VHH binders against FAS-associated factor 2 (Faf2). Designs and how they scored, part 12

Target 1, 346 residues: FAS-associated factor 2 (Faf2), of Rattus norvegicus (Rat) (q5bk32)
Amino acid sequence: MLPFRFTYYTILDIFRFALRFIRPDPRSRVTDPVGDIVSFMHSFEEKYGRAHPVFYQGTYSQALSDAKRELRFLLVYLHGDDHQDSDEFCRNALCAPEVISLINSRMLFWACSTNKPEGYRVSQALRENTYPFLAMIMLKDRRMTVVGRLEGLIQPDDLINQLTFIMDANQTYLVSERLEREERNQTQVLRQQQDEAYLASLRADQEKERKKREERERKRRKEEEVQQQKLAEERRRQNLQEEKERKLECLPPEPSPDDPDSVKIIFKLPNDSRVERRFHFSQSLTVIHDFLFSLKESPEKFQIEANFPRRVLPCVPSEEWPNPPTLQEAGLSHTEVLFVQDLTDE
Short names: E, the ipSAE of ESMFold2; O, the ipSAE of OpenDDE; V2, 0.75 times the mean of E and O plus 0.25 times the DockQ between their complexes.

## First folded at step 4 (VHH)

Design p14 (from n3 with I109L; framework vhh_7yz9_2)
Fold by ESMFold2-Fast, scan of step 4:
Structure p14 (fold): chain B 346 residues (1-346), chain A 123 residues (1-123)
Amino acid sequence: as target 1 above (346 residues)
Amino acid sequence: QWQLVESGGGLVQAGGSLRLSCTASGFIFSDYAMGWYRQTAGNEREWVAFITSGGSTTYADSVKGRFTISRDNAKNTVYLQMNSLKPEDTAVYYCAADYEVYTDLGEYLFDYWGQGTPVTVSS
């Protein structure tokens, strides 16, 4: 009664399709992919024992990432809990000692039930047609690619032969990827070295230019300072000359030699030269200082000394003598010899 | 040293626009495929947009027609132009890069990731 059974199950399939189309399958939402893998592993061990290929302890995406990074084959097993051949396959083929040894030695093994959200998600990606289902995945031409599919019941010896054939046919791609990866790494290292060398040279050039600018500025400042000192000294000498000429212009005229109040003073300068001038007895000692200051040969700073007794004459205003005395008050005679003492200090 | 640095995130009103940028250093940018992912609290990262080294683009259905991914190889930068933003677009956005991508397995897996830039769309 195959035609009747086929018609009946076809109607049920349409009904189930309609229900799932109207309402999403709960397995379509993956919330705990690692938990799905762990729970599948525990249920697998409960049914088939602990002698099985080593399950990858992580999500499908993590398994793909590790296979890509390590350039290894990834074997994906999708377990169909409700399929009639699943138990036979797991007990007699997948868990056979020689199959376990092959899988453990040559590939990463990821497995999950299609009744779990994570396994269902992988099922949607790989689009298996029947169970048991195995897919071999590896990096090929910049892509993680399915390089082999095994669908339906298979015996251990045939499984070993098929897995080995798939790996042997595709091993050269993994070798090629290792070489290309090494070439990219070498190119990147060379580029980094060139960039670092360029930046180091640029920094060295900038530092050299900065030091040159600092040296130029230091030299310029030194030259400016020397020039400024020269100008200041010239200005000081001009001011001194102007003050000497001003004092000379303001000097009172010399009294006549016949004037009874005339005092003749002979000055002995520090250079041993002698200068004579007459002054009036009533004139301030400041007139004597002004006269000496006006002479080209006079020191910039000086004091005037009289002998018998030796004393410094107050010829400039001070706190002790705000108003310097007259020549008469200072006790000067009609003919005097006074000594000019150099007080110039640099 | 591999590095991806995202920028351009922030607070924006619903219906507004933002442009995210991701600047790459430490690799030959033009050889790499680039992607944008986003993550909300308590959820896994979801793919948003992808651009190949050759410039081909793909988008998640939720953002198609609103978001545009582009790249400037001279500036080592990938961009995500986000228009007509919705409160549901609120997430931390991550830039990703890889030389090797999955195209046949329904997966786009990237080995290099940025630190993320937050985007908040207010109602």
Scores: ipSAE 0.233, ipTM 0.638, lowest interface PAE 4.0, mean pLDDT 85

Design p28 (from n3 with E107Q; framework vhh_7yz9_2)
Fold by ESMFold2-Fast, scan of step 4:
Structure p28 (fold): chain B 346 residues (1-346), chain A 123 residues (1-123)
Amino acid sequence: as target 1 above (346 residues)
Amino acid sequence: QWQLVESGGGLVQAGGSLRLSCTASGFIFSDYAMGWYRQTAGNEREWVAFITSGGSTTYADSVKGRFTISRDNAKNTVYLQMNSLKPEDTAVYYCAADYEVYTDLGQYIFDYWGQGTPVTVSS
């Protein structure tokens, strides 16, 4: 079963890992893996020229990681410096133009001498039987797996055929992984869009509630303002009525018609009605204002005019007239007609 | 540049706790299995804990139930939480990055070591 297989491989990994550190072989200890690759590349170019497949510029582990990430084949070449067929293979097969083109276009190419620590440890992993040696590695079922081995001298045409055969036999694994990655990416994009749509909806709902709240508050405030104006108008009317009644109670009594110092005044109101009352010559003009103010027919703000000559009588204290004159001082006759002018609209 | 940098070691009283960290750079951390090893004076290196690229963990019998290994792929860091420390846990602790490859002859692991961080547990 799969769980038992997984556990078995994990235990085997740990056991090999532990043994390696308990009993390290000097050549298996890699101290400068990049330097190993660079020195091999220079040695290779010195012997075989610069027309060769492009060497991966990094450690073996990095090459494996990059091949896995990019879903590409990794071609590994282990160079046996002392083997009789190494020179012929490199010169005539590996560096053939058609082989270089195939490798450069289809795969990552990692190579090192087995006499270098990095190459030696890869040799320990691949355990080649003879040279020249090539291995093809790719991601298969979530594992970087050796899917092909080529051992011994091989001609360019046969090399191309063998590499192509290995790739064709295993391409479906890489295609499957590409499809799975694309599906995963599409799912993530969809989830991102759904999250953004949700947040946009939440913000829209919050804005809708804010506008609704503001509208309700505005309507409430307007209704409150109308109610306050109505209440204020009723209070103003009530106060005006009380003021009128107070002025009426404080009015001095009318003098007798037979009193030689009495003045009969006929008032013409703005509504064309007429009201008459008697006053004493010694009384202040303020008494005339108080009388008119006490009438329900009087405007809220008014002034009193006399004719012949036309003049406004100072019946209310002002800066110009802090103490209004008496009827006698104002020059009123025993019988007068005075006009009340409505000033409420000013 | 390929690097593994350990931190968090120090002096601690028996029964205490320490958390070791190992930060990786210069490679794709999530592709690698990570392990912790320790070495005492005069002895070979001893495996302590292992975490695969997929997150599966295993522990040596001597630390099982006391130590916990974990990883944070976003930070390229592996951790070793050490609880109920004993004087016998005194050692230099090493972080290792492992890449597994499957050959026709079996599975193989490529390992790279950090510089080590000392841990001393007093009585």
Scores: ipSAE 0.136, ipTM 0.608, lowest interface PAE 5.4, mean pLDDT 84

Design p35 (from n3 with Y99E; framework vhh_7yz9_2)
Fold by ESMFold2-Fast, scan of step 4:
Structure p35 (fold): chain B 346 residues (1-346), chain A 123 residues (1-123)
Amino acid sequence: as target 1 above (346 residues)
Amino acid sequence: QWQLVESGGGLVQAGGSLRLSCTASGFIFSDYAMGWYRQTAGNEREWVAFITSGGSTTYADSVKGRFTISRDNAKNTVYLQMNSLKPEDTAVYYCAADEEVYTDLGEYIFDYWGQGTPVTVSS
């Protein structure tokens, strides 16, 4: 009955294969890549000691980025925990003083166990055939490229020779990239300096123009103020002259010297001049003010004083005298001397 | 000073659209390849879209047909137009810039990164 037993076992094997294939490997989900690297480093040091190449403290992606930026070789070590040659390689080759010195001086070194999610992910990308596994990666023709693979057990002298050979064979690509970057950086710096100088110049020109406009505006406003003051003073002077002429035109005619109701008034002005005029006793004291105001020699603001007794005559309407009295009501004599007092500066 | 500043993130309902912008300063933008990445708490950054200096575009399978990357060299800006948004698109989106470098190593490598802009898609 072997055919029935055989088909039973082949069905179970197929089922197990499908189940393993469908059921994802726990290493396929990377959630803490930096933690994977740090964990591997600690495990490595516990097993092989602290004398080892300096481990890159970051993810595989970060290591590639830094190798590209710095134009350095990146050495990737994928540790196969279950491989028969891993211990011998690490103890006798990777941790040999000459190997440590070479790696530390010439390249970035990234390493992880393939049993860690980050290491497993890198394994899937590099597709190594056996362990121990080393890959050398660098920027070549605008590509991060695997330029060398070392697979299987290797002795320290051979490791040094192989790593050196790989670097020497590919150093010219890094040199050419370095020269291209220097050229691009010089062009970029020059353009940045030109752009910065242009913007600074533009801003300086705009600021100068703004200050010139403000200065012109300030000067124009001052000139306008002075002109307005001159025009206001001229208008005030013209209005004063017109008012004087109007008062002169409205003055009643002088009464005859033969009129028994005539009053002869001699005015003493502030400039020591004398002016004489006749008025009628029935006329308001406002007529006296109007007459004096009409004179070219009169101050702009004045009051009229009489003597014996000394008093200021109410010749303009006020709270005390809303309607100024007549010459007769004010007690003026047929011949009177009145004094004009300048009040313009008060 | 090299700087990438993202904008346009926010809260949107499933099926909606958002346009992310990333403005660059301190380098010659037209010489650089630009990319968009996204990250959720507890997960690695996931590549979303890439545009070369020449304008060639590539997209992650999860966003192909829904997202469009474009660039305006005159404005030093790269855009990500996100259409038909799903709750699983909720992430912090990062702008990245680099001199055009190709890789067959399962990685896209960028030297310059923005600070990120959050996108939340409500169900």
Scores: ipSAE 0.152, ipTM 0.575, lowest interface PAE 3.6, mean pLDDT 84

Design p42 (from n3 with I28E; framework vhh_7yz9_2; also named w7; at its last look DockQ between E and O 0.48; V2 from the best seeds 0.00; counts 0 for: pae E 5.0 > 2)
Fold by ESMFold2, look of step 9:
Formats: sequence, C-alpha cells, structure tokens
Structure p42 (fold): chain B 346 residues (1-346), chain A 123 residues (1-123)
Amino acid sequence: as target 1 above (346 residues)
Amino acid sequence: QWQLVESGGGLVQAGGSLRLSCTASGFEFSDYAMGWYRQTAGNEREWVAFITSGGSTTYADSVKGRFTISRDNAKNTVYLQMNSLKPEDTAVYYCAADYEVYTDLGEYIFDYWGQGTPVTVSS
C-alpha cells in the first residue's frame, strides 16, 4: 500500500463529498441541455465520422421518459474528453457496424460529454469511476433502474456480448409490463363499453316512462273531455225543458168551442201521436209553434206543414216572414190537420 | 415549458403552522421525485424534505417531527405541512423535481426549480 496515495485518496474523497452538499459545481447549472447533446453529436461526427449509432436528441430526463413510455432499453454513454481511451472506444467500438446495428435496433442511445453541464449532472447521478462509461437503464418493477454498467475500454465483440447479456437477462421485465399495460387497456375499453351500454339502457327506460306518462295523460284528458260533454248536454237539456215550461205558461187560453172565430187544429207529430187544440183566427201562427214547442213529445226543431195545398206554415220569424201572419191570413179553415216535421238532425 | 408554482407562504408567529403547495405542469409529475429546499439571506440552499414517486419520504434533521411532505399525483401537487414553526425556519422555500432513476450508487439531481415562496416566522 502507498501511504501518500491512501492519504490523498481518503482526504480528497471526504472533502469533495462534503462540498457536494454545500456548493454546487458550476457545471451542474444546466442552461441548454439539448444544446449539450447536439454539440456532442457534432464533435463526435467531426472526430469519428457520420457512421455512428443514432443519438437521442433531447435531455437525459426526456430520454428516460421516452424509454419508460415505449418500454425500451436506454443506453447512456458518458464521454471523458481528456481520457486516453475515449478516442479508441468511439472509433473502434461505437462506430463498428455490428455495434451500430445492435444499438439502433434494440435501444435508445443518449450520449454526452461530462465537460458539458448536462453530461456532468448525469455523471453526478450515475457516479462513474472511469471512462469510457456505459449504463443500461430500463423500467424494472415500476421504476427506471440501472441494470448494467460497463466501465473502461472494451472491444466491439465484447461490447455486443455484454449489452446482449444485460438485455436478455432483463427483457422478461419489459415483456411483463407490456402485457400488464395491454390488460389495463382492455379493461378500460370494456368499462367504456359497459358505461355506454348502461347509458343507452337508461335512456331507453326514460323514453319508455315518458311514453307511459304521455299515454296516461292523454287518457285522462279524454275522460275529462267526455265528462265535460256529458255535463254540457245535461245543462242543455235542462235549459230546453225550462224554455218549454216558460212557453206553456205564456200560451193564450183555448177559445170556447162556441166561439165563431175558433179554429180546431189536429197535429200529427213525428212519433205518430196526435194532439188537437183550438186557436183563434186572429192569433199569430207563432202561437201554433209555441204550443207545439211546449209539448214534451215534440222535437227540438220542427216545421209545420199543411197538405191542401202543400206548404210550410211560417210560424217562426224569418227573412221571408219577419212577422208571421195570423191563422186567418194563412188561410186556415175552421178545422185543419197539420203535420209536424222533425228537423233536429239537420 | 415546465412550470413549478409555489403557494402558501407568508408571515406567521412562532409555534404556528403553514402549508406550502407546489403545482407542476409541463412534465409527467408521477415520474418525478419531489423535494423542498429553503434559503436564508447570505446562505446556500438547504435541503428540507424529499418524497419519491412512490411516496417514500425523508427529512432533514432540523425539521423531523415538525414538517410533513406529501404528494397528490392526481392534482400534480406536492405539499409541505410546516408545524411548530421557529424563527430559524424563516427562508424562501423552493419546490424541486428530479426524474427518478433507481441505482445503488446514484443521487438525486434536481432538474426543475420553482421561483420560491417566502416564509417569515416572527418571535
């Protein structure tokens, strides 16, 4: 053991560790993280050529988020600008065609120099010991997890073998998560379909109840209409009966059979009954109408006909006869037969 | 286009309580660990409390038993309930977020910071 190296190592490590909690390194102040990534890509292409793995063009946090969302491996490369092995690794391992093919087909690839603020902050998080440095990160047990670390110069064949080993050892976790996400998606689709079916059933029930209510209301209104019609007809019949009684009370008395101006009239009613009454020749024909109207057995609307000659007697005021004539003026004889015609249906 | 907006700071008497809120937007909140820091005049920022995406919490020794950090991923909000406040707690309080990566060796490095909310505890 070399005492100087031991002392330098322990003293420096303790002091540097304590400083991390007190004053941040100026490199940890990231102002343009995407610019740091693009700058590294440009520098890489200048030094090593344009045949290289596809760089993720975004921040470390964005790369992690995309790897989690897409259930892909994330390979993180931290470049030590001043390390003697960095150029050989980039030239001979990263740019090897078989390595490029593996990285491009199986993973997202994020790379940055540790001399840039974004690369430095990732260095603080991953705590690499030497360069070149690679870390493999993937979703494992619901959290993004470093599942492999490769430090120091490595040949392209060994790099392929070690990356493949890390991925094969951990691929089952990604497959399981893919299956769980598909199951959750299927459950959500079924719940959506069930909710839509329930709402459709609810709308159908509401429509059915609305139709029942409309039918009940329509039936109730019909019954009310019928009842009102019955009450109106009953009132009409009472009014008619009262009018018949009023006319009967206003009739002039029958003349004596001994009166020389007496007219005996025999009425043939529509029900084949007959009634007779004496009138005075000086009386208006309206008296005949009023007498017939006062009878219980007479129709509600009627006309009075004489047959020799055939004629309708003007017993009610009309446009043609505003003032009905007397029995004498109508040419009735001392004994007359008149016919009552029912007009109530017309 | 990320944003952290703190609220709930103000003036309070010693022994009192305040509840700070920090609402996040522009990133997937549930992927991030959240923390509270504070800074007094002339000093560097001091860590106060930390909560992982899964809800595990840690506290600075100076606030253990008095402060409680919590999160509501549905509301994209982290809270700091500060009880039994002392004049020494007077500071500007900052909300911070870091994308959570599990490693045995790694430490959390906060990507996003709020603008801060002042808290003054009078004696």
Scores: ipSAE 0.109, ipTM 0.607, lowest interface PAE 5.0, mean pLDDT 82
Fold by ESMFold2-Fast, scan of step 4:
Structure p42 (fold): chain B 346 residues (1-346), chain A 123 residues (1-123)
Amino acid sequence: as target 1 above (346 residues)
Amino acid sequence: QWQLVESGGGLVQAGGSLRLSCTASGFEFSDYAMGWYRQTAGNEREWVAFITSGGSTTYADSVKGRFTISRDNAKNTVYLQMNSLKPEDTAVYYCAADYEVYTDLGEYIFDYWGQGTPVTVSS
């Protein structure tokens, strides 16, 4: 039936429209929630003294947040300033030493007057029926849940019994939640360990590949160095051969045996072989050195000695003989035997 | 007002992909761990993926390797990238703020759930 629903909606719309012109209760605007709590605490102490449960120093939402985070019970007291039983309850029950001890040891305690905006807001959320009013709130099934309500005047022993009963009935939910949080934290730790192990393995593999590449490069450089040494040695040998050929080309021709200035020299080489050549008395001793150097059988470094008397002939420029003498100046006879001494190992 | 608003759901062919987004408002997003849950007809709601305030992620076995959860704290948004979708992935997907953390904003704190976004995977 549609007409009934239409009439109902029309009445609701008129009522809601009219409510827009009704000024809201001043207590509905919470502008200083912490100030509301502090001012209530001071007024409470003025009336009932300083021996009371420790008041949570923050907003209702902050108290809920802390209770949820810490997995603690939150006890909420809504103070009805105008209710006839409020003074009796506060003096005889709430401020009893045993009650104070229980509350302080086991729960967060939040309290405010319903005449304050913050307390009024909480009153609207909890919808209490009478005063004094206590609600116990805790995390249950992932939601901050009211697990107990105490409404009306109650004696201290009954208050202790009721609060203890509510906590005992619900403590297992908080224990379960702690275990679930621990399990999630362990899973996160395991994931972090797996990620760290993976990164360590990746870096180890990269370092292993870097060492292999470096080892290959080292071997390549060693092979290149060996090859360069072989090429350098071959070039040295070729240069030596070219120098010997140049010296041979620059040698003056042998004089005729009939030339009166002819000197016949027989050289005894270190390998016990003998080589013979004629020279002119007017030629420098350097031509003797050049001739011997040009021979394939000659050592790379040598000196030439004469006997009777034994002496080393200055056949290469030196400090003592910057200009080596001629064969005649050196006192050589028309027929000489000279000895070639190997100096390559010196 | 505290709210989570999901978007990105729709109809997709098997083997396709979808990216779900969930934008949070009315609280400090970076303080909350965020998760994705799904519910199929006749079954209980099951968790799909979870990301902590620090960025650590965990996944249900049924979606590992196919789904990726991520967050952008500057945009107050959590994402679910769904690849290689199967007909079995057909569900209403819900964004949730995890009870492990709280906000400094002083707002009423409860477990926050989005309204859900439907995902249908054609065979």
Scores: ipSAE 0.000, ipTM 0.182, lowest interface PAE 13.6, mean pLDDT 80
Fold by OpenDDE, look of step 9:
Structure p42 (fold): chain B 346 residues (1-346), chain A 123 residues (1-123)
Amino acid sequence: as target 1 above (346 residues)
Amino acid sequence: QWQLVESGGGLVQAGGSLRLSCTASGFEFSDYAMGWYRQTAGNEREWVAFITSGGSTTYADSVKGRFTISRDNAKNTVYLQMNSLKPEDTAVYYCAADYEVYTDLGEYIFDYWGQGTPVTVSS
């Protein structure tokens, strides 16, 4: 515990203190905190020169915030303009090269006159007993805490010693805070990584399920297509069979072998089988076509050819022969061999 | 830049309610105590309520039981719910932020003030 030198308030300070009870101190009106700091800096440099510790360029709160964030010591100087020891302290101690070096290297430095609203505000919080006033503030137990107070005129060497002592005494707390912060950060990073991994896993699972669904649908569609094709083919076959049966039912009766007006036709089918049937000379070539068509063993599409002379018989209505000729007109004899050509693959 | 922006002020009848909001920017809101002050024409600024970073609340005697201060750190906003308003509550209300420093004396220093929001309570 640094010995608190209780120096007696100057009469002026007592009077000011007393007046504070009677009239609100105009310094209580904080209007431009940054301006107050800047103004003090200029005044300080004018009086004491530019060789001084680096002044924190911001409000007291900003200084605290930065000290907290950076886990640094904050040295707070409250300047008593009217105090007799202020000038000596600033000239001989605060602006000493060794002091400057110490402060700049190891702590943030915030300073303001107590005659400025910002300085006054801070003085109300810190409640200095005398001047010069220094307070060391740091993050301790997750709170910004005053860990040292130096009040009254102090020599440079003593200042250095006391500041160093305060810092050294509290160094373990800073280290602990740093470690805790690091641990928290690590934990946070780990959590984030875990969350990301989880999301990635979830997405992967969703994609897998999507693919499975797509595959199932594809398979189903293929199966449906196959089934439809089978059904269509079955229908086609059925229709063809029905047509053959219809043709068979519509065929004229076969003439008697004793019928002089009959033609015996031997059909040679593509499968080398032979079919024989009689027809009348007066019948259209369509009848022989229908007969062949009605046969189970006949091709779906075929033409009938005669070899003597070689010719395709016009058995099906065409543009040239809308009415196919009769067997007689086609020049068939009493016995004919006709060749059935399969056109199904054409 | 540190900013406090008050909103929610207006005209209200006696016995009515009003909710003030103050949105903070430019500093770590969660580290600060927040407070409300009010000022009437010709008078000094009067403390109304404050809430610490930890959520502890304190009220002026004049508003105790009627006003409630709360904060939402996620929104960087402090609220003042004013119920049972009286004509005497007519004032410009100011939001203030204080960085909490623990001293042996336990005092708070408010560093920043908003521009204020006027509240008028009619009889």
Scores: ipSAE 0.022, ipTM 0.515, lowest interface PAE 4.7, mean pLDDT 85
ESMFold2 (binder alone), look of step 9: mean pLDDT 80; pTM 0.794

Design p46 (from n3 with I28T S30D T52Y; framework vhh_7yz9_2)
Fold by ESMFold2-Fast, scan of step 4:
Structure p46 (fold): chain B 346 residues (1-346), chain A 123 residues (1-123)
Amino acid sequence: as target 1 above (346 residues)
Amino acid sequence: QWQLVESGGGLVQAGGSLRLSCTASGFTFDDYAMGWYRQTAGNEREWVAFIYSGGSTTYADSVKGRFTISRDNAKNTVYLQMNSLKPEDTAVYYCAADYEVYTDLGEYIFDYWGQGTPVTVSS
């Protein structure tokens, strides 16, 4: 926008910069540009009253930036405090109601005294020949351009005519830029929307794939659990069968029917079947349990009951009976009927 | 510190092609609109082409259809492909950067300028 000597290089600008550096003016050091504008506004109102165009509340650079952004004309007034025509111009032209109305409705208005550092800086940029001085600035061909200069005393009617002529001659550039910006913004929005839509679609596809993967993994784990349960059940049944065979192999042989110390026991199983076996009176009740356990038709968990009175025989080691008694100690007769009770669900 | 380093200028015959490059450093290149301007002897600088941060482009009527501006944000570089060159394209070409955000009507914060690269087109 604004050509700074360090930022905007031309041989002429470099030469001018060198000359200004060699011959410093106290006004060339801008340290409080907003303060310069505010103090100028107060001084202006003190001298000419409060009926004036609305002053842009900011630096010259900010005014240019806002004019460029909003695609509006910027009117710059450089006040020459010591010039003979400044008072007449401000009282009779700049502060005329018709002029105020035009300026406030059509443009941004920036003004400062050339006796202030900010105003002096702007003066050096615009290089006015006399006062009063007005410059009309707008965006043209990608840069802020002075499209009109009004130098010297001018009457209100002529001022209105000149400002209107300058604006009318240049408004086509601002209209063109507005159309170009709208096209660029529409293109940018479309590209952004396409990119966002693509990323949203990609994320949706990734989410679907993740859900399918999780579903497959969940089914795999469920099938694995079922398989493990089947294998555990098969191992349990195999171990049970091996235990039954082991007990059968360790079982003492049946005594002869003619042995006076033999006990014939008839077992009534839960499935209403009967099994008979002979035992010695001197054998432990554990032998009875081992025999029944070894039978394929016996329940997985059971207890053995004798009749009259009905009682559970201690056929398995327990806290009460660490060493189960013998058949004789348990009071069994030479011929006994015992009942096997299914405890599998208890 | 910011830098704009231009390259690719030189002598070329009418009808020929030339590619200018401008590599930026010291600012967030992706946020800046980049442009090419040219200055002929005795005339002020004139706008040639502009590419905005979003990739949209604009061209001066004198170069439309012949010149193409492009950018490579990964390399912080803007290019000007000049085809069907004419003797009147002879100028010093300048790279420029403006901060522009694609919101509302765009916003400008600061300007950077390159040193310039000469292009001469013989007839």
Scores: ipSAE 0.013, ipTM 0.253, lowest interface PAE 8.9, mean pLDDT 82

Design p47 (framework vhh_3k1k_2)
Fold by ESMFold2-Fast, scan of step 4:
Structure p47 (fold): chain B 346 residues (1-346), chain A 124 residues (1-124)
Amino acid sequence: as target 1 above (346 residues)
Amino acid sequence: QVQLVESGGALVQPGGSLRLSCAASGFIFSDYAMRWYRQAPGKEREWVAGITSGGGSTSYEDSVKGRFTISRDDARNTVYLQMNSLKPEDTAVYYCAADYEVYTDLGEYIFDYWGQGTQVTVSS
């Protein structure tokens, strides 16, 4: 009240204005936006009571996001602590039972004091001209849009009428967006089902081709094995025939029947056929084996036996007989019957 | 993989014209609304223009109405911003954004996807 104090405070006000211009207001740096909302709610309830619209418990950005997701109106109340009409508005209009009912049933309600950093940030975005201040926000043309502003003191009945008018004027945009989301969701579900069916069909075709390729490869491999076995058998038969011919060419000539050292041998083959040949007493028993081997009717593996006593003749080199004896050394008489035993396994 | 690539930014004189393009990939372009934003040095990012998924309606920030035109070519997966009667105040980095809504069985929505930006400078 003193002129000196008035002059002093005027100078401080000028300094505060200059500092605000040079350095940002501390309220411009939001560090705890949820805490700002919670502290505002407690202060509101202490001053105006617990009968009030349900406050959105989150940041302004979260409230916008939830309103967009849910396709609901967002009502924003900016509380001016220092304004003369704030108390009357909160007690008589905002906390009226019919206003509480309308807000709680139709919209999300976000509120904060402009003296809190979060509320100050929202104030800077909405740029209100006076208090009390309400803004109605909703999704319109793919963006959150301010569709209504209520500035200055308003009575409960007028508040209900104004909020209802704003919602009615803009409800068609939310309905349109809801229908577009439903159509988009149905299209996505159909596309997903078609994509899944396509992939399943593609995988089935790939699996079918894989099995067909494996079956073709197995068949090819089996045919190749059969062909190789046939070639191996033909080569074996050719080698056997060549060996028989070689033995036949290397056989010594038959001695004359008039030669006193000649031995006439009659061979009884396993097939009951008989073959006769003359040998010289001085010849090795290997000549007998070579002769029998050279015959087409001989078994692939055989041994030669004499009778009385029954014995196997050593006609091939072995450990017991590394040099097979001569016919004379083996005790063969001038005329012999020898038996060829088949040693070919089943 | 969703990608948005802006192009067409340049230095232009006041009163001039410029066309920005935004090429989209990784989503079904025709199903989504497209938007343009800008950010001037030392200022917050502001919305400039929007076009609905079908191209049937467009919307603009008041300061650019009558000067800017948003359009789309769904066959080419591109959104355009035609800027006429440019002012020094239009100097900013311009961003393309898709309202990329993928609604899943989990109730999830992806609301924002941004490009890298293209610089527009209006000076004499």
Scores: ipSAE 0.000, ipTM 0.149, lowest interface PAE 15.6, mean pLDDT 81

